# VH-VL binders against Mucin-19 (Muc19): the designs that were tried, part 8

Target 1, 175 residues: Mucin-19 (Muc19), of Mus musculus (Mouse) (q6pze0r851to1025)
Amino acid sequence: STCHVYGEGHFRTFDGESYSFDGLCQYTFLEDYCGQENGTFRILIESVPCCENGLTCSRKVIVTFQDQNIILQDGKVTAVQTAESTDCRERSANLYSIHTVGLYLIVKLLNGIILIWDKYTKVSVILDPSWQNKVCGLCGNNNGDLKDDFTTRHSSVAAGALEFANSWKTSQECS

## First folded at step 19 (VH-VL; from a3 with heavy chain D103P)

Design m3
Fold by OpenDDE, fold request of step 23:
Structure m3 (fold): chain C 175 residues (1-175), chain A 121 residues (1-121), chain B 113 residues (1-113)
Amino acid sequence: as target 1 above (175 residues)
Amino acid sequence: EVQLVQSGAEVKKPGESLKISCKGSGYSFTDYWIGWVRQMPGKGLEWMGIIYPGDSDTRYSPSFQGQVTISADKSISTAYLQWSSLKASDTAMYYCARQEWYPSREAFDIWGQGTLVTVSS
Amino acid sequence: DIVMTQSPDSLAVSLGERATINCKSSQSILYSDNNKNYLAWYQQKPGQPPKLLIYWASTRESGVPDRFSGSGSGTDFTLTISSLQAEDVAVYYCQQYYSTPFTFGQGTKVEIK
């Protein structure tokens, strides 16, 4: 299953729900162990507006996986090891792979999650079937039921896209 | 029916500007990239560049960078190729074609009928 | 840039006979993670736009006759017409879409002998 975001906040969840949202905060695009601190990965997204017209000119992506932070921005990828990690670089090197194929930068995590970035506004995540019912965020809950895709951070179903998306702000102080 | 329809043939003189169009129909225009391909008389195909109409992300071939401008208007499902100052060497057939997103097939599956551009004194 | 080189430049084949066109890329266009070759074949008949025949090196586009087949991996690819028909007279192009610019081969003109 695949989740997409592109342009000025057009989303397509894993279960096929389409909605539009163009917030300027940082949002949880995808994570496991929803609402818990023991998650194994987190993908965050931020829209970068154009200075001249306020449209979305790019989308920044931050991937947290084990002791690695992978940042996709300005058409480039950077990886930073967390300060808490004391493991060798060789171990970290096996946690993910990065490839440029065609128009896209592809990040594959050791857990099988594939992140696809066109180096601009389009971000996609591909999950294998083993991730069914194990994820949450702006991409939905990947449970095969489109009706509950708007499940919020608080495990409630939002009435609309705005409420749903806002629940996935990494900081509720951001408006 | 899914199709790309291009604007009509153009006859121009060197130094003139030109903008040709490619309109998509029968599908969601923002679900595909639109590429431009040049074919000079009796020659092969040349990839010029590609644009995603959804956000106007544009990538050029180095050979065409700065020589042409690719743009799009998603509101009318149209992509454009334009020159600020034509040269005789710009005489060619120009094709637009659509390309799917990764990880779908990324070959050009639908092509416009082509726009013949003739530049001569 | 990845350079695509086709061979031969022109080919004359009798009706009903096999036509073989080769395409070589200057570097591998195989993506290791999905094991796909980012290679397409197009057919262009006189006065017409190109038509997609094969993608991912060996997958036939819908509606394309079975006599057309693509093979190869890495840097060497082949388009085969098992039994040439009159309507197959055209110029054939390979294209890589592994990296920009998405370069084409120079084309192979297929004619009836």
Scores: ipSAE 0.884, ipTM 0.948, lowest interface PAE 0.5, mean pLDDT 94
Fold by ESMFold2, look of step 20:
Structure m3 (fold): chain C 175 residues (1-175), chain A 121 residues (1-121), chain B 113 residues (1-113)
Amino acid sequence: as target 1 above (175 residues)
Amino acid sequence: EVQLVQSGAEVKKPGESLKISCKGSGYSFTDYWIGWVRQMPGKGLEWMGIIYPGDSDTRYSPSFQGQVTISADKSISTAYLQWSSLKASDTAMYYCARQEWYPSREAFDIWGQGTLVTVSS
Amino acid sequence: DIVMTQSPDSLAVSLGERATINCKSSQSILYSDNNKNYLAWYQQKPGQPPKLLIYWASTRESGVPDRFSGSGSGTDFTLTISSLQAEDVAVYYCQQYYSTPFTFGQGTKVEIK
């Protein structure tokens, strides 16, 4: 399953719903919290406008996965690494990989999530099949049913994209 | 049927401007990259650059940076290659070609028929 | 930039015999996370645009005859035409699409002896 956004907020959900939403706040693209406190990851997005024409000319992506905070911004990636020590052993396992290959910056997480960014406006996410029915956000819920793809943060089904997308805003003070 | 159809041959003088086109059909134009490839007479292939028409993300080979402009008009499914001031050394065949988004083929799977550009006095 | 070097520059092969074209990249073009070599082979017949034959070094494009095969990994790659036919007279190019600028080999002209 693939979800994407590009340009001025042209989305395609995992279940194939296409909509446009040009919000300038931070929004939940995809997460497994879905109204609960015990999720394992979040992918947040922000549209970054060009000064000259006000159109989106970049996108900021924030990935929270376990103790990692990975930020994709301005064609670059920043990752905060934490080394946990346990009983005189140090963990050397890599929980994710980040590579530039072809035209893309690609982040692959151990949880079966692949994030693809063209270092500009297009962000896509590919889910391992194990994530069926386990996610929410601007990408929809990945349950194969288009009728509930506009499920808001508060578990109601919105009549249109504007209400749906604004429910996924992460800060109430942004308009 | 997936096709890339390019504009016709051009005969120009040095210093003139030119914009040649590549129209995609039979597929979702905004979901694929369009690249441009030069072939000088009797020579091999040179990658010039590429654009993603969905968001206008554009990349250039260093050899062509500042020499040409790559653009697209997604409302008519058309990509463009443009010179502001042609040189005789720009005489060549120019191809457009399509490239899939990750993780499909990611190679140039469909090519236009080519546009011959001749620059001479 | 990744330099792609083909050998030979020209190759004459009798009908029905094997043709072998080599391509070497100046650095590895294997992406470890998907285990794919970002190498393509194209065929260009006189007066025609290039045509994709092989991608990911060894995967044949749909509609390409099974006499065409690609092999190799990392930096060394081979295109093999197991039984050359008259319609295979063309120039063959390898291309890396691992990192920009994408680059082509100089081409190998295949002729019938």
Scores: ipSAE 0.744, ipTM 0.885, lowest interface PAE 1.0, mean pLDDT 89
Fold by ESMFold2, fold request of step 23:
Structure m3 (fold): chain C 175 residues (1-175), chain A 121 residues (1-121), chain B 113 residues (1-113)
Amino acid sequence: as target 1 above (175 residues)
Amino acid sequence: EVQLVQSGAEVKKPGESLKISCKGSGYSFTDYWIGWVRQMPGKGLEWMGIIYPGDSDTRYSPSFQGQVTISADKSISTAYLQWSSLKASDTAMYYCARQEWYPSREAFDIWGQGTLVTVSS
Amino acid sequence: DIVMTQSPDSLAVSLGERATINCKSSQSILYSDNNKNYLAWYQQKPGQPPKLLIYWASTRESGVPDRFSGSGSGTDFTLTISSLQAEDVAVYYCQQYYSTPFTFGQGTKVEIK
């Protein structure tokens, strides 16, 4: 299944719900924590606006996966190991690959998640079928049911995109 | 029916400006790339550049960087190729073509009919 | 830039006989993570725009007759027309879409002998 965002916050969830949300903060694009402590990854996004016209000119993506912190920003990718591994074989060759192919920077994670970035505003994520009903965030829950795609961080179903999307903000200090 | 319809043939003089168009229909215009390809008389195909109308991400071949402007107006499902000052060497057939986002075909699957641009004094 | 070189530049083939067009890239266009060669073949009939025939080196586009086939990997690719028909008179182009700028071969003109 595929989720994406582009431009001025034009989203399509894994289950096919399309909505617009033009937020300027950092938001959870998707994660498997979903209100629990035992998650394994997070993908966060931020819009980078152009001047005062409010148009998005870039997008920053932060991926936390295993001991890796992968940052897509300014047309570049940076990977930082967040904790020392006891097994030296747990380096990048085992956990993810990063390639520029065609028009895209593509990050493939070992867990069956593929992140595609055009080095500009569009980010898409493709999930291996094993992730069905195991994720949450701006991409929805990937359960095949459009009626609960606007499930907030607090597990309520919002009536509209604004309430839903703002619940996935990572810091309430941002306006 | 999925199609790209280009604006009609143009006859221009050196130094004039020109903007030709490529209108997409039958599909979600903002979900696909639109590329521009030049074919000089009796010659092969040359990739000029490409735009993603959804976010206006635009890439140029080094050979055409600074020579043309590629743009799009997603509200009317239209991409553009534009010259500020035409040269006689710009005489050619110009095609627009559609490309899918990863991981589909990713080749140019639909082509416009072409716009013949003739630049002569 | 990845240079795409086609051979021959022109080819005359009798109706019903096999036509073979070769295309070589200056570097590999295989993406190992998805195991696909980023090569397309296009047909341009006289007075018409190009038409996609083959993508990923060997996958036929829908509506393309099965007499057209693509093969090869890495740097060496082939388009085969197993039984040439009159409507196959065209110029054929290979194209890589592995890295920008995307580039085409110089074209191969196929004619009836």
Scores: ipSAE 0.749, ipTM 0.888, lowest interface PAE 1.0, mean pLDDT 89
Fold by OpenDDE, look of step 19:
Structure m3 (fold): chain C 175 residues (1-175), chain A 121 residues (1-121), chain B 113 residues (1-113)
Amino acid sequence: as target 1 above (175 residues)
Amino acid sequence: EVQLVQSGAEVKKPGESLKISCKGSGYSFTDYWIGWVRQMPGKGLEWMGIIYPGDSDTRYSPSFQGQVTISADKSISTAYLQWSSLKASDTAMYYCARQEWYPSREAFDIWGQGTLVTVSS
Amino acid sequence: DIVMTQSPDSLAVSLGERATINCKSSQSILYSDNNKNYLAWYQQKPGQPPKLLIYWASTRESGVPDRFSGSGSGTDFTLTISSLQAEDVAVYYCQQYYSTPFTFGQGTKVEIK
């Protein structure tokens, strides 16, 4: 299953729900924490407006996986080891791979998650079937039920896209 | 029917400006990239560049960077190729073609009929 | 830039006979993660735009006759017409879309003997 965001905030969830939302905050695109402390990964997204017209010019992506922090920004990828790492010198080999193919930068995580970025506004995530009903965020919960795709951070089902998306702000102080 | 329809043939003089168009129909225009390909008389195909109409993300071939401008208007499902100052060497057939996103096939599956541009004194 | 080189430049084949066109890339266009070769074959008949025949090096586009097949991997690719038909007279192009610019081969003209 695949989740997409592109353009000025057009989303398609894993279960196929389409909605539009163009917030200027940082949002949880996809994670497996879902209110628990035992999560293993988190993908955050931020829209970067163009200076010229105020439209979304790019989308910044932050991937946290184990002790790795991968940042996709300004057409480039940077990787930083997080402070949670016990050994700052040990590059966790084989936790992820990065390739540029065609128009896209592709990040493949060891857990089977594939992140596709066109270095601009388009971000896609491909999940293995094993991730069914194990994720949450703007991409939905990947449980095969379109009716509950708008499950909020608080485990309620939002009535609309705006309420749903706002619930996944990483900071409620951002408006 | 899915198709790309291009604007008609153009006859121009050196130094003139030109903007040709490529209109998509029968599909969601913002779900595909639109590429431009040049074919000089009796010659092969040359990839010029590509644009995503949904956000106007544009990538150029180094050979055509600064030589042409690729743009799009998603409201009317149209992509454009333009010159500020034509040269005789710009005489060619110009094709637009659509390309899917990764991980779908990324070949040019639908082509416009082409626009012949003739530049002569 | 990835340079695409086709061979031969022109080919004359009798009706019903096999036509073989080769395409070589200056570097590998195989993506290891999905094991796909980012190569396409196009057919261009006189006065017409190019038509997609093969993508991912070996997958036929919908509606393309079975006599057309693509093979190869890495840097060496082949388009085969198992039994040449009169309507197959055209120029054939390979294209890589592994890295920008998405370069084409110089083309191979296929004619009937």
Scores: ipSAE 0.876, ipTM 0.945, lowest interface PAE 0.5, mean pLDDT 94

## First folded at step 20 (VH-VL; from m3 with heavy chain S104D)

Design j2
Fold by OpenDDE, last read:
Structure j2 (fold): chain C 175 residues (1-175), chain A 121 residues (1-121), chain B 113 residues (1-113)
Amino acid sequence: as target 1 above (175 residues)
Amino acid sequence: EVQLVQSGAEVKKPGESLKISCKGSGYSFTDYWIGWVRQMPGKGLEWMGIIYPGDSDTRYSPSFQGQVTISADKSISTAYLQWSSLKASDTAMYYCARQEWYPDREAFDIWGQGTLVTVSS
Amino acid sequence: DIVMTQSPDSLAVSLGERATINCKSSQSILYSDNNKNYLAWYQQKPGQPPKLLIYWASTRESGVPDRFSGSGSGTDFTLTISSLQAEDVAVYYCQQYYSTPFTFGQGTKVEIK
């Protein structure tokens, strides 16, 4: 299953729900252990306006996986190891791979998650079937049910896209 | 039917400006990239560049960077190729073609009929 | 840039016989994660736009006759027409879309002997 966002905040969830949202905060695109702090990965997105007119020019992506932070920004990828890394985790060379293929930068995590970035506004995530009903965020819950894709951070179903998306802000102080 | 329809043949003089068009129909225009390919008389195919109409992200071949401008208007499902000042060496057939997103097919599966541009004194 | 080189430049084959066109890339166009080669083959007849025949080096496009097949991996690729037909007279191009700029081979002209 595939989730993606492109352009001025056009989203398609894993279950196929389409909606539009163009907030200027940081949002949880995808994570596991929903609403908890013990997740194994987290993908965050931020819209970066380029023009004075407020149009989205690019989309910044931050991937947290194990002791690694992978940042996709300004057409480049950077990786930072967290200070909590143990000696056993220094072998981070095999935790993820990065490739440029065609028009895209592709990040593959050891857990099988594939992140695709066109170095501009389009961000996609591909999940294998083992991730069914194990994720949440702006990409939905990947449970095969389109009706509950707007499940919020608080495990409620939002009435609309705005309420849904705002629930996934990483900081509620951001407006 | 899925198709790309290009504007008609052009006869121009050196120094003149030109803008040709490629209109998509039968599919969602913002679900594909649009590439431009040049074919000089009796020669092979040359990749010029590509644009995503959804956000106007444009990538050029180094050989064509600064020589042409690729643009799009998604509201009318149209991509454009333009010159500010034509040269005789710009005489060629120009094709537009669509390309799917990763991880789907990324080859050019649908092509326009081509636009012949002739530049002569 | 990745350079695509086809061989031969021209080929004359009798009707019903096998036609073989080779294409070499200056760098590998194999993506290790999905094990796919980012190579396409196109057919262009006089006065017509190119037509997609093969993508991912060996997958035949819908509607393309079974006599057309693609093979190869890494840097060496082959387009095969198992039994040449009269309508197969055309110029054939390989293209890599592994890295920008996407580049074409110089083309191979296939004629009837």
Scores: ipSAE 0.882, ipTM 0.946, lowest interface PAE 0.5, mean pLDDT 94
Fold by ESMFold2, last read:
Structure j2 (fold): chain C 175 residues (1-175), chain A 121 residues (1-121), chain B 113 residues (1-113)
Amino acid sequence: as target 1 above (175 residues)
Amino acid sequence: EVQLVQSGAEVKKPGESLKISCKGSGYSFTDYWIGWVRQMPGKGLEWMGIIYPGDSDTRYSPSFQGQVTISADKSISTAYLQWSSLKASDTAMYYCARQEWYPDREAFDIWGQGTLVTVSS
Amino acid sequence: DIVMTQSPDSLAVSLGERATINCKSSQSILYSDNNKNYLAWYQQKPGQPPKLLIYWASTRESGVPDRFSGSGSGTDFTLTISSLQAEDVAVYYCQQYYSTPFTFGQGTKVEIK
């Protein structure tokens, strides 16, 4: 299944719901926490506007996965191991790959998640089938049912995209 | 049916400007790349560049960077190739073609019929 | 830039016989993470736009006759027409789409002998 965002916040969820949301804060694109503390990954996303015209000029993506923090920004990728997770066996395992192929920068995670970025505004995520019904965020819940794709962070179904998307903001201090 | 329809043949003089078009139909225009390919008389194919109309992400072959402008108007499902000042060496057939996003074909699966541009003194 | 080199430049083949076209890239176009070769083959008949025949080196596009097949990996690729027909008279191009700028081979003209 595939979720994407491009341009001025034009989203399509894993279950096929399309909506527009042009927020300038940081939002949860998808995660497996979903109200629990025992999740294994988060993908966060930010639109980076051009100050002159207010349009989206780039996009920043932050992936947390095990003890890794992978940041896609300004056409580049950096990865930093967190200080909280230092296990010699874990450090020797290759948990992800990063390649530029075709028109894309592609991050493949060991957990079956593939992140595709055109180094500009479009980001897509492909999930292998094991993630069915296990994710949440701006990409929806991947359960095959369009009726509940606007499920908020608080497990309610929003009436529209604005309420839904703002529930996935990571900081209330950003207005 | 999925198709790309290009504007008609052009006869121009050196120094004139030109903008040719490529209109997509039968598919979601903002979900595919549109590339431009030049074929000089009696010669092979040359990739000029590509645009993603959804966000206007545009890439050029180094050979064509600064020589042409690739653009799109997604409201009318149309991509453009334009010159500010034509040269006689710009005489060629110009094709547009679409390309799928990862992980599908990613090759040029649909081609326009071509636009013949003739630049004569 | 990845240079794509085709051989031969032209090929004359009797009707019903096999035509073989080779294409070599100056560096590998295999993406190891998805195990795909980013190589396409196009057919261009006289007076017509190019038409996609093969992508990912060996996958036939829908509507392309079974007599067309692609093979090879890494840097060396082959297009085979198992039984040439009159409508197969065309110029054939290979193209890499592994890295920008995307590049085409110089073309191979196939004619009836």
Scores: ipSAE 0.770, ipTM 0.895, lowest interface PAE 0.9, mean pLDDT 89
Fold by ESMFold2, last read:
Structure j2 (fold): chain C 175 residues (1-175), chain A 121 residues (1-121), chain B 113 residues (1-113)
Amino acid sequence: as target 1 above (175 residues)
Amino acid sequence: EVQLVQSGAEVKKPGESLKISCKGSGYSFTDYWIGWVRQMPGKGLEWMGIIYPGDSDTRYSPSFQGQVTISADKSISTAYLQWSSLKASDTAMYYCARQEWYPDREAFDIWGQGTLVTVSS
Amino acid sequence: DIVMTQSPDSLAVSLGERATINCKSSQSILYSDNNKNYLAWYQQKPGQPPKLLIYWASTRESGVPDRFSGSGSGTDFTLTISSLQAEDVAVYYCQQYYSTPFTFGQGTKVEIK
């Protein structure tokens, strides 16, 4: 299953729902926490208004996976181990791989999540079947049912994309 | 019925501008890359560059960087190849071709019929 | 830039016989994470645009006859036409799409002997 976003916030969920949302904040693209404390990853996105002329936008992607922050920004990728890590037994290189192949920068996580970035505005995520019904966020819940793809952070089904997408904002202080 | 239909043959003089087109139909135009390939008379294929119409992400072969402009208008499902000042060496057949996003084929699966550009003094 | 070198430049084969075209890349075009070789083969018949035959080095495109097969990995690849037909007279190109700029081999013209 595949979710993507491109351009000025044109999304397609894992279950095939398409919507547009060009928010200015940081949002949860995809996570497995879903209201619980025992999740293993988050993928956050920011739609970065471009530099000088407003004709070009970029996208910042932050992958939090175990004690790592993998940041896709400005055509580059970096990984930073957080100071909060207590699991020093794990080697960061074994948790993910990063390659430039074809037209893409591809991040493959150990948990079977593949993140594809064109180094510009388009980000897509591929999940293997083991993630069915286990995720939430702007990418929807990956349950094969379009009727509940607009499930908010608070487990309600929104009537439209604005209510749905704004519920996935990571900071309520951002306008 | 997936198709790429290119604009017709062009006969030009050196120094003139030209914009040729490639219109996609039968598929979601913003979900695929459109590449441009040159074939000089009696010669092989040369990759010129590629655009993702969904976000206008454009890449050029170094051999063509600054020599042509690749663009797209997603509202009419059309990609363009443009010269600001043609040279006799630009005489060639120009193809557009479609390329899928990861992880599908990722090769050029559909090709336009070609646009013959002739530039003669 | 990855250079793609085809051999031979020209090949004459009797109807019903095997045609073999080689393609060599200057660098490996295997992506280890998906185990795919980023190599395509195209057929260009006289007066026509190229047509995709093979992608991922060995996967036939839909509608391509079974007599066409691709093999190889890493840097060395082969297109085989197991029983040449009259309609197979064309120029054949390999192409890498592993890294930009994407590059083609110089082409191999296949003719009937």
Scores: ipSAE 0.769, ipTM 0.894, lowest interface PAE 0.9, mean pLDDT 89
Fold by OpenDDE, last read:
Structure j2 (fold): chain C 175 residues (1-175), chain A 121 residues (1-121), chain B 113 residues (1-113)
Amino acid sequence: as target 1 above (175 residues)
Amino acid sequence: EVQLVQSGAEVKKPGESLKISCKGSGYSFTDYWIGWVRQMPGKGLEWMGIIYPGDSDTRYSPSFQGQVTISADKSISTAYLQWSSLKASDTAMYYCARQEWYPDREAFDIWGQGTLVTVSS
Amino acid sequence: DIVMTQSPDSLAVSLGERATINCKSSQSILYSDNNKNYLAWYQQKPGQPPKLLIYWASTRESGVPDRFSGSGSGTDFTLTISSLQAEDVAVYYCQQYYSTPFTFGQGTKVEIK
């Protein structure tokens, strides 16, 4: 199953729902926390508008996986260790891999999640079947039912894309 | 039917500007990249660059960087290749072709018919 | 840039005989995570645009005859026409799309002997 966002906020969820939304806040693209504290990963996205025309020029992606923060921005990848471990480089090497293939930067996490970034506006995530009904966010819940893809952070089904997307703001203070 | 239709042949003089087009139909234009390929007379294929029409993300071959401009108008499913000042050496056939996203084939599966550009004094 | 080198530059083969075209990349174009080689083969007949024959080094495009096959991995690739037909007279190009620029080989002209 694949979820992706591209351009000025065109989304396709894992279950195949398409919608458009282009807010300027930080949003939960995909996570497995879903209201619980025992999640293992979180992918956040931010749209970066162009200074010239106000269009979305790029998307910043922040991946939190275990004690690693992986930041995709400005065509580059940076990784920050959050744990107070002195052996950070060796541990990180086993938690994820980064490859540039064709037009894309690909981050593969140890848990099998594949993040694909074209270094611009397109972000895709590929999940294996084991993640069925185990995720939430702008990508939907990956349960095979597109009717409930607009499940909000509050476990309700939003009536529309705007309500759905806004529920996944990382900060409600952002408008 | 999925197709790319390019603009007609051009006969130009050195120093003139030119913009040729490539229009997609039969598919969602923003689901694919559009690449441009040059083929000089009697020569091989040269990858010039590629653009994603959805956000105009454009990648150039170093050999063509600054020599041409690739653009797109997704509202009319059209990609463009343009020169500000043509040279005789720009005489060639120019093809546009679509490329799928990862993790699909990512090869040029659909090609335009080509646009012949002749630059002569 | 990844340099693609084809061999031979030209090939004359009798009808019904095997035609073999080689393509070498200056560096590996194999992506380890998906085990795919980012190589395509194209056929260009006179006066026509190129046509995709093979992608991922060995997968035939839909509608391509079975006599066309691609093989190889890493840096060495081969396009094989098991039984050359008259309509197969063309120039064949390999292309890598592993890294930009997506360079082509110089082409191999296949003719009937």
Scores: ipSAE 0.883, ipTM 0.947, lowest interface PAE 0.5, mean pLDDT 95

